# Designs tried in a protein design chat: VH-VL binders against Protein RcaC (rcaC). Part 1

All scores and structures are predictions.

Target 1, 117 residues: Protein RcaC (rcaC), of Microchaete diplosiphon (Fremyella diplosiphon) (q01473r527to643)
Amino acid sequence: KVMILDDDQDWLRTLPTLLKPWGFKVTTLADPQQFWTVLQAVTPDALVLDVNMPQINGFELCQLLRSDPHWQRLPVLFLSVLTDPTTQNQAFAVGGDDYLCKPVKGVELANRILRRL
Structure headers, positions and changes below count from the first letter of each chain, unless a header shows other numbers; antibody chains aren't numbered by Kabat.
ipSAE, averaged over its two directions, is called F for ESMFold2-Fast, E for ESMFold2 and O for OpenDDE. V2 adds 0.75 times the mean of E and O to 0.25 times the DockQ between the complexes of E and O.
[cut] stands for letters that were removed.
The coordinates of atoms that the task and the answers printed are left out; those that the model quotes come from them. Centres of patches stay.

## First folded at step 4 (VH-VL)

Design q0h (from i2 with heavy chain P108F; framework fv_ifabotuzumab)
Fold by ESMFold2-Fast, scan of step 4:
Structure q0h (fold): chain C 117 residues (1-117), chain A 121 residues (1-121), chain B 107 residues (1-107)
Amino acid sequence: as target 1 above (117 residues)
Amino acid sequence: QVQLVQSGAEVKKPGASVKVSCKASGYTFTGYYMNWVRQAPGQGLEWMGDINPNSGGTNYDEKFQGRVTMTRDTSISTAYMELSRLRSDDTAVYYCAREGYDFWSGYFDYWGQGTTVTVSS
Amino acid sequence: DIQMTQSPSFLSASVGDRVTITCRASQGISSYLAWYQQKPEKAPKRLIYAASTLQSGVPSRFSGSGSGTEFTLTISSLQPEDFATYYCQQYDSYPYTFGQGTKLEIK
């Protein structure tokens, strides 16, 4: 199971169809305010998280996950349009397991998720 | 018009390194993965790896891991493939190839003309 | 690694013939398969992707079919410029792998 949080509606429509051939059951979420409710309901094996979202920063959300005994080992992969080394370093500093830049192809995203499972 | 133009032929000694360039034009360089594929004389095609030109992230076939390095320079829209510790069986034509970026990414829609690398004593 | 096997490896045909080349994957790859044509001393050219989608500019005599593990490339009425080596490629999983090639020779 994979949960994807991103405020880009185009990517939320696209990613499930790209990942299904590799056997992933994908749950998408656009509203970060529903994050904890959906996380508890889905109990995903991996989380794909955008960095720049309205109302909450993906790095802050990752830090909250790492501080929670239940979710501290959940693989978190950041997927963002930001390419600068500072942002990528921050992603790993907050406990992220991987960082991928948009555009990303399905086979690479699938490979990175499988590698963390 | 999309074009991929590769550097010229190279002759190397065993143990040397070779660095092949691939200059892209006619599209947004950072929007498409670049792949490297080689072909030994009279043989088939062999995938070596890819690079995301936007991030610099790479994926290599395990058989080349440790010997291949793929890089790019976005300021001149050029991708590079460096292969070290050359052996005679690395003699091949090396191609760069652009990968589509939509639902069917993974197919190569444009290819460079190829760079012949000969490894001999 | 996913092994791609083409059949036949060599094919002799005449202009006007209908020819079919088969490609088999060692495991399911859905429709993540492309076909390339390579003429002597030239780079490969993409013919088909997603198993059956013809690239713009490629003559309609070329067609692809199949899904999962069995795929075919068909040339309905062979022309002189079609004598070349044909390769299939899977892009379902890393590493990407190619078939060994099918050399289409004139009779």
Scores: ipSAE 0.203, ipTM 0.761, lowest interface PAE 4.6, mean pLDDT 87

Design q1a (from i2 with heavy chain G57R; framework fv_ifabotuzumab)
Fold by ESMFold2-Fast, scan of step 4:
Structure q1a (fold): chain C 117 residues (1-117), chain A 121 residues (1-121), chain B 107 residues (1-107)
Amino acid sequence: as target 1 above (117 residues)
Amino acid sequence: QVQLVQSGAEVKKPGASVKVSCKASGYTFTGYYMNWVRQAPGQGLEWMGDINPNSGRTNYDEKFQGRVTMTRDTSISTAYMELSRLRSDDTAVYYCAREGYDFWSGYPDYWGQGTTVTVSS
Amino acid sequence: DIQMTQSPSFLSASVGDRVTITCRASQGISSYLAWYQQKPEKAPKRLIYAASTLQSGVPSRFSGSGSGTEFTLTISSLQPEDFATYYCQQYDSYPYTFGQGTKLEIK
């Protein structure tokens, strides 16, 4: 089960189509305010998280997950348009398990998720 | 307005095959999985399988493996379910039902009206 | 396969009653559970998905709760049009499975 949080509605519409053929049950979420409610309801095996969202940064959300005893081992993969090394280094520093740049191919994303499960 | 319209009732003899159609309208046909579910008289719902209309890939319940074939024709937004080697206990109403990829998106799950298949000698 | 068990299988109630139907999964399914209503000679209609999310157009007297292995469907104030058979379904893993159904009849 994969949960995806991103503020780009077009990208959220695309990702389930790319991932379902590889056997993933996908939950998409655009509103960070619902994050904890949805996370508890879904109990995903992996989280795909955008870096730069309004109101809360994906890095801050990852730090909160790593501080929670229940979620501190949940695989977190960042998916972002940002390609700079500083951003990628920060993603791993906050406890992220992977970082991928948009646009991404379905097979690449699926393989990265499978490696973390 | 989402609609799934199925083909009409069928009466078959044991050993025959039946092919039920499900014509979709009001949405992007290739964007949603299509499920097939049946219900024997006075019984509950039984999932048979699904098809990804974009790829043509299918998943079947092992109970129907070897007898069921699910296909689609994207040019006319129609899904098909063919069941072969019919037995009297295949008498049921057969439904098609749309499934989204994301249960949080709030899109409706729609069912066809059902196709009655009667198998008798 | 994941077994879905509903309780009760048959329920008699009066208009205005609060009705609760329970569904149990043989293993954890998180919130990948839907509830359906089926009237005689008609196709099932989805009422709830993701265990607690109400389908658009479904009256607010219907609600769902639960996660993991125990789930409930509640009708807060039963109306005449609510007499039907109700089914739960898990969509966590293949094959998808339904409960045996709960027939709700007028007293």
Scores: ipSAE 0.007, ipTM 0.608, lowest interface PAE 9.1, mean pLDDT 84

Design q1h (from q1a with heavy chain P108F; framework fv_ifabotuzumab)
Fold by ESMFold2-Fast, scan of step 4:
Structure q1h (fold): chain C 117 residues (1-117), chain A 121 residues (1-121), chain B 107 residues (1-107)
Amino acid sequence: as target 1 above (117 residues)
Amino acid sequence: QVQLVQSGAEVKKPGASVKVSCKASGYTFTGYYMNWVRQAPGQGLEWMGDINPNSGRTNYDEKFQGRVTMTRDTSISTAYMELSRLRSDDTAVYYCAREGYDFWSGYFDYWGQGTTVTVSS
Amino acid sequence: DIQMTQSPSFLSASVGDRVTITCRASQGISSYLAWYQQKPEKAPKRLIYAASTLQSGVPSRFSGSGSGTEFTLTISSLQPEDFATYYCQQYDSYPYTFGQGTKLEIK
């Protein structure tokens, strides 16, 4: 089960279709305020997080997950338009398992998720 | 806004094939999986399979594997379900249904009106 | 395949009653469960997805709860238009499967 949090709703609409061929059950979420409620309901096997969101950034969510005993080992993959090495290094420093740059092909995203399962 | 309009009722003989169409409007056809669900008279709902309209990739329930073929034509936003080697127990109403998204997928948010297929001799 | 079992198969109730329908999965499905309403000779209508999220336009008297293997659909104050057959559906894994249905009839 894969949970994806990103503030770009138009892009989120394409993700279940892109990932379904690999058998993923995908939950997409645009509203970071619902993050914990949905996380607890879904109990996903992997998270895909956008770095930059209006209310909270993905780095902060990752730090909170790593401090929680129940979620500290949940695979977290960052997906962002940002390509600079500083941002990528920060993603790994907060406990992220992978970092991919937009645009991304469905096969690449699927393979990166499968590697962490 | 969103509409799924299916082809009309069919009466077929055992051994024949039937092809049901589902014309979508009011949304981006290639952005949502299309599912096929049937219901025999007085019975419950039975999932048959789905198709990704963007890629054309399909998933079928093993009960129908080898007899069902799902296709689509993106130029006219239409999905098709063909069932071959029909038997009397294939008599049912066949529905197309769009797979939802938002923060969940796999549930069906819009349904076609249904196509009655009667298999009798 | 994941088997979905509904209880009861038939319910007789009066307008104003509180009605509860249960759905059980043969294995854990997290919250990947939807509820549908079907009236005679009509296509099913979406009510709830993600076990507890109401579809827009569905009256607030409908609610869903549960996770894992036990789920419930509740209608807090039954209205005349609510007499129908209700189905649960899991979408955790292929093939997608439905419960056998619960027919809600006027007492």
Scores: ipSAE 0.008, ipTM 0.569, lowest interface PAE 11.3, mean pLDDT 84

Design q2h (from q2a with heavy chain P108F; framework fv_ifabotuzumab)
Fold by ESMFold2-Fast, scan of step 4:
Structure q2h (fold): chain C 117 residues (1-117), chain A 121 residues (1-121), chain B 107 residues (1-107)
Amino acid sequence: as target 1 above (117 residues)
Amino acid sequence: QVQLVQSGAEVKKPGASVKVSCKASGYTFRGYYMNWVRQAPGQGLEWMGDINPNSGGTNYDEKFQGRVTMTRDTSISTAYMELSRLRSDDTAVYYCAREGYDFWSGYFDYWGQGTTVTVSS
Amino acid sequence: DIQMTQSPSFLSASVGDRVTITCRASQGISSYLAWYQQKPEKAPKRLIYDASDLQSGVPSRFSGSGSGTEFTLTISSLQPEDFATYYCQQYDSYPYTFGQGTKLEIK
């Protein structure tokens, strides 16, 4: 099971089709305010987070996950257009397991997720 | 419209290096992976690797690892492929090819015209 | 690596014929397969992607089918401009690999 949080709704609609061939059950979410409710209902095996979203950034969300005893080991993969070393270092510093730069290939995303499961 | 224009033919001696360029136009260069594919005379197509023009990250086929270097210059929308320690069996046409329109696929939608590299004597 | 095998390697046909080219993957690749057409001394052109989706501008006489390990490219009524070499390519996993090619020649 994979949960994906990003504020681009058109992109979120496309991802389940691209990941389904690898056997992933994908849940997408555009609204960060529903994050904890959906996370508890889905109980995903991996999480894909956009770094820069309205209201909350992915780094802050990752820190919250790492401080939660139940979710502190959930694999988190960041997805961002930002390529600077400072941003990538921050992603790992907050407990992220991987960082992929947009554009991203379906095959790369699937393989990175599989590596963390 | 989308166009990929490659540098001209090269003739090299064994042991030399060659650097092929691929200038992109008609689309957002940073938004699409660029791939390199070669074809030896009378042979089929062989994938060499790709580059993410936004990050500069690369993936190479193991066969070329250690001899190939892919780079890009975003200010002039140009990708480069450098192959070192050339051998006679590196004689081929080298193509750059853009990955599909949304990068969620590994198929190639636009190809450069090809650069002939001949390694002799 | 995933091995892609095309059959036949050489095909002789006449204008108006229905021709079929097959491509077999050494392991499952879902529908992550593209077909390309290459004419002498020119770069390849994409005909089909995702096993069956026809590229915009490609004549409807071309069609693709298959999933998993066996794929087919069909030309329903061969035209003079269709004589070329055809390649399949998998993009399920790195490294991307191509079939050896099928050369379609005039009978």
Scores: ipSAE 0.013, ipTM 0.667, lowest interface PAE 7.7, mean pLDDT 86

Design q3a (from i2 with heavy chain S55R G57Y; framework fv_ifabotuzumab)
Fold by ESMFold2-Fast, scan of step 4:
Structure q3a (fold): chain C 117 residues (1-117), chain A 121 residues (1-121), chain B 107 residues (1-107)
Amino acid sequence: as target 1 above (117 residues)
Amino acid sequence: QVQLVQSGAEVKKPGASVKVSCKASGYTFTGYYMNWVRQAPGQGLEWMGDINPNRGYTNYDEKFQGRVTMTRDTSISTAYMELSRLRSDDTAVYYCAREGYDFWSGYPDYWGQGTTVTVSS
Amino acid sequence: DIQMTQSPSFLSASVGDRVTITCRASQGISSYLAWYQQKPEKAPKRLIYAASTLQSGVPSRFSGSGSGTEFTLTISSLQPEDFATYYCQQYDSYPYTFGQGTKLEIK
């Protein structure tokens, strides 16, 4: 089970189809305020998280996950349009397991998720 | 407005095959799975399988493996379910039903009106 | 396969009553559960998905709860149009499976 949080709704619409060949059951979420409710309901094996969202920063969510005994080991992969080294370094500093730049090919995204499961 | 319109009632003899159609409108046909569910008279709901209309991938319940074939034609937004080697206990109403890819879309959200298939000698 | 068991199979109630139907999964399904209402000679209508999310247009007297293996559908104040058969259904794993149904009849 893979949960994806991103404020780009057009991108979210493509992700389930993009990952379907790899057998992933994908849950997409555009509203970061529903994050904890959906996380508890889905209980995913991996989380794909955008860095920059209007209300909540993906780094802040990752820090909260790492502070929670139940979620502290959940694989977190960042997927973002931001390509600068500073942002990538911050992603790993907050406990992220991987960082990929948009646009990403399905095979690359699938392989990165599989390596963290 | 989402609509799923199924083909009309069928009467078949044991050993025959039946092919039910489900024409979709009001949404992007390739963006949603299509499920097939049947219901025998006075009985509960039984899932048969689904098809991904974008890629054509299918998943069938083992009870129907070897007898059921699910296909689609994207040019006319229509899904098909063919059941072969019919038995009297295949008498049922057959439904198509749309399924979203994400958690919040749920399963299934819109249903066809049903197609009655009667298998009798 | 995941077995879905509903309790009770038959329920008799009066308008205004609070009605509860339970659904149990033979293994954990998180919140991948939907509830359906079916009236005679009609296709099923989805009431609830994701265990507790109400389908658009469904009256607020319907509510769902639970996660994992035990789930509940509640109708807070039964109306005449609510007499129907109710089904739970898991969509966590293939094959998808339904409960046997609960027939709700007027007392």
Scores: ipSAE 0.007, ipTM 0.575, lowest interface PAE 11.2, mean pLDDT 84

Design q3h (from q3a with heavy chain P108F; framework fv_ifabotuzumab)
Fold by ESMFold2-Fast, scan of step 4:
Structure q3h (fold): chain C 117 residues (1-117), chain A 121 residues (1-121), chain B 107 residues (1-107)
Amino acid sequence: as target 1 above (117 residues)
Amino acid sequence: QVQLVQSGAEVKKPGASVKVSCKASGYTFTGYYMNWVRQAPGQGLEWMGDINPNRGYTNYDEKFQGRVTMTRDTSISTAYMELSRLRSDDTAVYYCAREGYDFWSGYFDYWGQGTTVTVSS
Amino acid sequence: DIQMTQSPSFLSASVGDRVTITCRASQGISSYLAWYQQKPEKAPKRLIYAASTLQSGVPSRFSGSGSGTEFTLTISSLQPEDFATYYCQQYDSYPYTFGQGTKLEIK
């Protein structure tokens, strides 16, 4: 089960299609305010998380996950248009397991998720 | 509280066009697809299409392609559905419905109250 | 297009009955199925999504099951307020499609 949080609705429509060939069950979420409700209901095996969202920062969500005993081992992969090394380094510093730049190939995303499971 | 409030009932002549509005409140308007679904008297639900309120991209059922236009105005959190070249069999209640991304895309978590459109000679 | 077929189209039942409504997809849709309840002259209300997840505030007597092509909505002990028309909807692929509806009437 993969949960994807991104404020870009085009990517939310695209990502499930890109991942379908690998048999992933994909849950997409555009509204960060629903994050905890959906996380608890879905109990995903991996989380794909955008860094730059207007209402909440993906890094802040990752820090909250890492401080929670129940979620602290959940694989978190960041997917973002931001390519600067500082942002990528911060992603790993907050406990992220991977960082990929948009646009991304379905094969690459699937392989990164499988590697973290 | 999430609310979707639609414009009032319309009576149109065959060949006219109708534009129905759906004003959203209680959530981030650009964060959720808006769908339009209609229901003819005594009939079931029929999906017409959706719009991405952030970018304005639309997807229409091929049955309505060429007659339907979906738009939005983000400054007033309002979605619109315009149906042209109306026929008597377009008589229906038209609903806007918010698409949830909470668990899987494509289900409708909140619905407007509906707008009755009657097409009569 | 994915065709959604409900069985039965019409159902008569009494308060306290266990009621089941079936929804069949013309091709596999995994668990991308929702159930809606519509009362006369009102907008539909979501009961279930992801085939089996109840919407907050929906009574526990409602349950959904199934995956792939065959899905069931069950009401374990029918109440007076449950008499309505029920619709299934697939959201696996465009265009989104609904079943024809099942009208549940008092016996």
Scores: ipSAE 0.006, ipTM 0.550, lowest interface PAE 14.3, mean pLDDT 84

Design s8a (from s8 with heavy chain S55D; framework fv_spartalizumab)
Fold by ESMFold2-Fast, scan of step 4:
Structure s8a (fold): chain C 117 residues (1-117), chain A 122 residues (1-122), chain B 113 residues (1-113)
Amino acid sequence: as target 1 above (117 residues)
Amino acid sequence: EVQLVQSGAEVKKPGESLRISCKGSGYSFTKYWMHWVRQATGQGLEWMGNIYPGDSYTNFDEKFKNRVTITADKSTSTAYMELSSLRSEDTAVYYCARLYSSGFYPKAFDIWGQGTTVTVSS
Amino acid sequence: EIVLTQSPATLSLSPGERATLSCKSSQSVLYSSNNKNYLTWYQQKPGQAPRLLIYWASTRESGVPSRFSGSGSGTDFTFTISSLEAEDAATYYCQQYYSTPLTFGQGTKVEIK
């Protein structure tokens, strides 16, 4: 089970389609305020996070996950249009397991998720 | 026995293209990143790029991005590095190296190819 | 890009002496998710490929003699050979694999007098 949090509706529609051929069960979420409620309900095996969202950034969310005893080992893969080295370095600094740039190939994303499972 | 075996020495002229092979054996070729590193005579090690053979995803050092191509053939467990528009400054020993992991986390380049000597001269 | 600076450039020591090599990173290579420093040490002898000695800053690779050790965290790293042997004459490189491009230090040459 993969949970995807992104504020871009086009990517929330695209990513499940890219992952379906690989057998992933995907839950998408656009509203970061619902994150903890949905996370607890879904109990995903991996999390795909956008970095820049209106109410909270993905880095802050990852730090909160790493501070939580129940979720501190959940694989977190960042997926973002931001390609600058400082943003990528911050992703790993906050406990992210991977960082991929949009646009991404389905096989590429699937392989990165499978390596974390 | 885990091994990386590279193709033989090359002598090239400026403007030509170089293609080096690196054949992996003794491990699951598609499960580990393959990296390319070069070393000019008497100088240090310089990272060029890498490939994940399972899906052919590649990364490059920006200074090589427009000249380097890295590919992998899963059926032969072989990675390839092609460098175009060769200059005398590309004279170096070229290495492939496997990035080994412990579960989800990378450890190091634990296995290196023997190196391919490339001389670019007119 | 992360810049690794090694010092000294050359060490000339006698057998039995301790060699201490430094590697400093322009930014932290500590990965918070697993609390590991993504810093390795390699030995290279003339005409040979580099040989892995230490990974995760302080973990010795299998088969590597116990006289080789690594320490440090974040940006400051040390590689030590507790008692030099003749076969230890080589150039030693540190490397980071925390972020791309992967980078190496310029090397420290260890010579036996």
Scores: ipSAE 0.000, ipTM 0.546, lowest interface PAE 16.0, mean pLDDT 83

Design s8c (from s8a with heavy chain K107Y; framework fv_spartalizumab)
Fold by ESMFold2-Fast, scan of step 4:
Structure s8c (fold): chain C 117 residues (1-117), chain A 122 residues (1-122), chain B 113 residues (1-113)
Amino acid sequence: as target 1 above (117 residues)
Amino acid sequence: EVQLVQSGAEVKKPGESLRISCKGSGYSFTKYWMHWVRQATGQGLEWMGNIYPGDSYTNFDEKFKNRVTITADKSTSTAYMELSSLRSEDTAVYYCARLYSSGFYPYAFDIWGQGTTVTVSS
Amino acid sequence: EIVLTQSPATLSLSPGERATLSCKSSQSVLYSSNNKNYLTWYQQKPGQAPRLLIYWASTRESGVPSRFSGSGSGTDFTFTISSLEAEDAATYYCQQYYSTPLTFGQGTKVEIK
């Protein structure tokens, strides 16, 4: 099970189709307010998280997950348009397991998720 | 010292376009969201949109989406807000503001530009 | 869209009096994961940009006098000036940064008699 949090509605509509050939059960979420409720209900095996969401940075959510005893081991893969090394280093510093740049191919995203499960 | 310096006052006619600049200094420009807020004479504050200069990711209030463009130039640490199809109702003071964070947690607009007065009349 | 409603619209008081301002949110701005309310208070004087006073509903910004305080959680927030000074004449705005679009209350004007 894969849960995806991103504020881009077009991207959220695309990702389930992109991952369909690899058999992932995908839950998408645009509203960070519902994050913990959906996370608990879905109990995903991996989280795909945008770095730049309005008012709630993906780094902030990753930090909160790492401080939570239940979720501190959940694989977190960042997906962002940012390509600079400083942002990627920050992603890993907050406990992220991987970082991919948009746009991403389904096969690449699927392989990265599988390697972190 | 952290500062945001905006371009000077503008006088425009209905139907024209407005472009305001906001130059940041004293901090890492690409690591903080830059927001645009306006205030019509005698009225409250109205959020227009924002940009993350590191990747140019933008958000807008729905009422401005068709007329507002926000951009950022990393090499000059300058954000720009362009508003097209100006109406008399766009007469306002326009502010840029930095969203600061404590570590990774955002908390407030801690630094504001001085404001740019825009008058739209014919 | 989160709507913030401030009251009263105008408050006229003498120096030394206590000013109490209200801000109510149409939905909770409490982020349960970090237990922080994403609610900020600004002071604006005529001809000036807004000045940050309080963030996370109750934390004073560095350099802000102790007479200014904030309280509340979820949807109901209060801003207090314990002993009003002449220099405190201004319009005070609450703002939420819980979700976009960011929204401000309509403001409370504090006048000194």
Scores: ipSAE 0.000, ipTM 0.545, lowest interface PAE 14.4, mean pLDDT 83

Design s8d (from s8a with heavy chain F104W; framework fv_spartalizumab)
Fold by ESMFold2-Fast, scan of step 4:
Structure s8d (fold): chain C 117 residues (1-117), chain A 122 residues (1-122), chain B 113 residues (1-113)
Amino acid sequence: as target 1 above (117 residues)
Amino acid sequence: EVQLVQSGAEVKKPGESLRISCKGSGYSFTKYWMHWVRQATGQGLEWMGNIYPGDSYTNFDEKFKNRVTITADKSTSTAYMELSSLRSEDTAVYYCARLYSSGWYPKAFDIWGQGTTVTVSS
Amino acid sequence: EIVLTQSPATLSLSPGERATLSCKSSQSVLYSSNNKNYLTWYQQKPGQAPRLLIYWASTRESGVPSRFSGSGSGTDFTFTISSLEAEDAATYYCQQYYSTPLTFGQGTKVEIK
């Protein structure tokens, strides 16, 4: 199971379609206020996070997951339009497992997720 | 640097509609909720509703849901609040406010517009 | 809907005195996921928009003087001005953002004699 948080509705519509050939069960979330409720209900095997969203900074979310004994090992892959080295290094520093730049190909995203499972 | 600028004062008659604009600058407009709050003369603050400009998702207080419409234009970084079927009780100062967040969850309305005075009289 | 009740309605005090304001919530505004109280305090002067002073019940906003503080958890909250200055004459509002609709208290007016 893969849970995706992004504030971009077009990407939330696109990402499940890109992952469909790989057999992933995908849950998308646009409203970050529901993050913890949906996370606990879905109990995903991997999380795909946008770096910056309303109410939630993806990096801060990742730090929080890493501090939680229940979620500290959940694979977190960042997906962002930001390509600068500072942002990528920050993603690693907060405990992220991978960082991909938008736009992303379905096969690349699927392979990155599978590698972390 | 972060600023919200509202449209000017309005004088309306009962039954008319009101439309107020709120232009954001100095921040990523689509990444923060925009809220609308009003205050009648000598009264307290009353929340009306909000919009997330990134996807136009809205919430409203039940007492306004049949009369209020909140929209956002990403190209101009401007939010709009429209209130229909105006009554004298709608005479108030109307504010837009940005809901700031710093990670997990919202903190507060850290930036407010200057306010728009609306008078509804016969 | 969460109802916030502020008391007293008005405080009339002299410069240098301590002001203590109360805000009581009809239900808990403590969010279990992050252990934060979703309770904010604003200052409003006549003709001006509200100004953020305290968020998460006890965290002071950047640039706000240290004489302003907040405390409390769950349903009972206190806002304190340790030593009143003339510029502190204003109405102070508490607000919850735990659930929609967002609600405000009716305000406490602080007057300087």
Scores: ipSAE 0.000, ipTM 0.537, lowest interface PAE 15.2, mean pLDDT 83

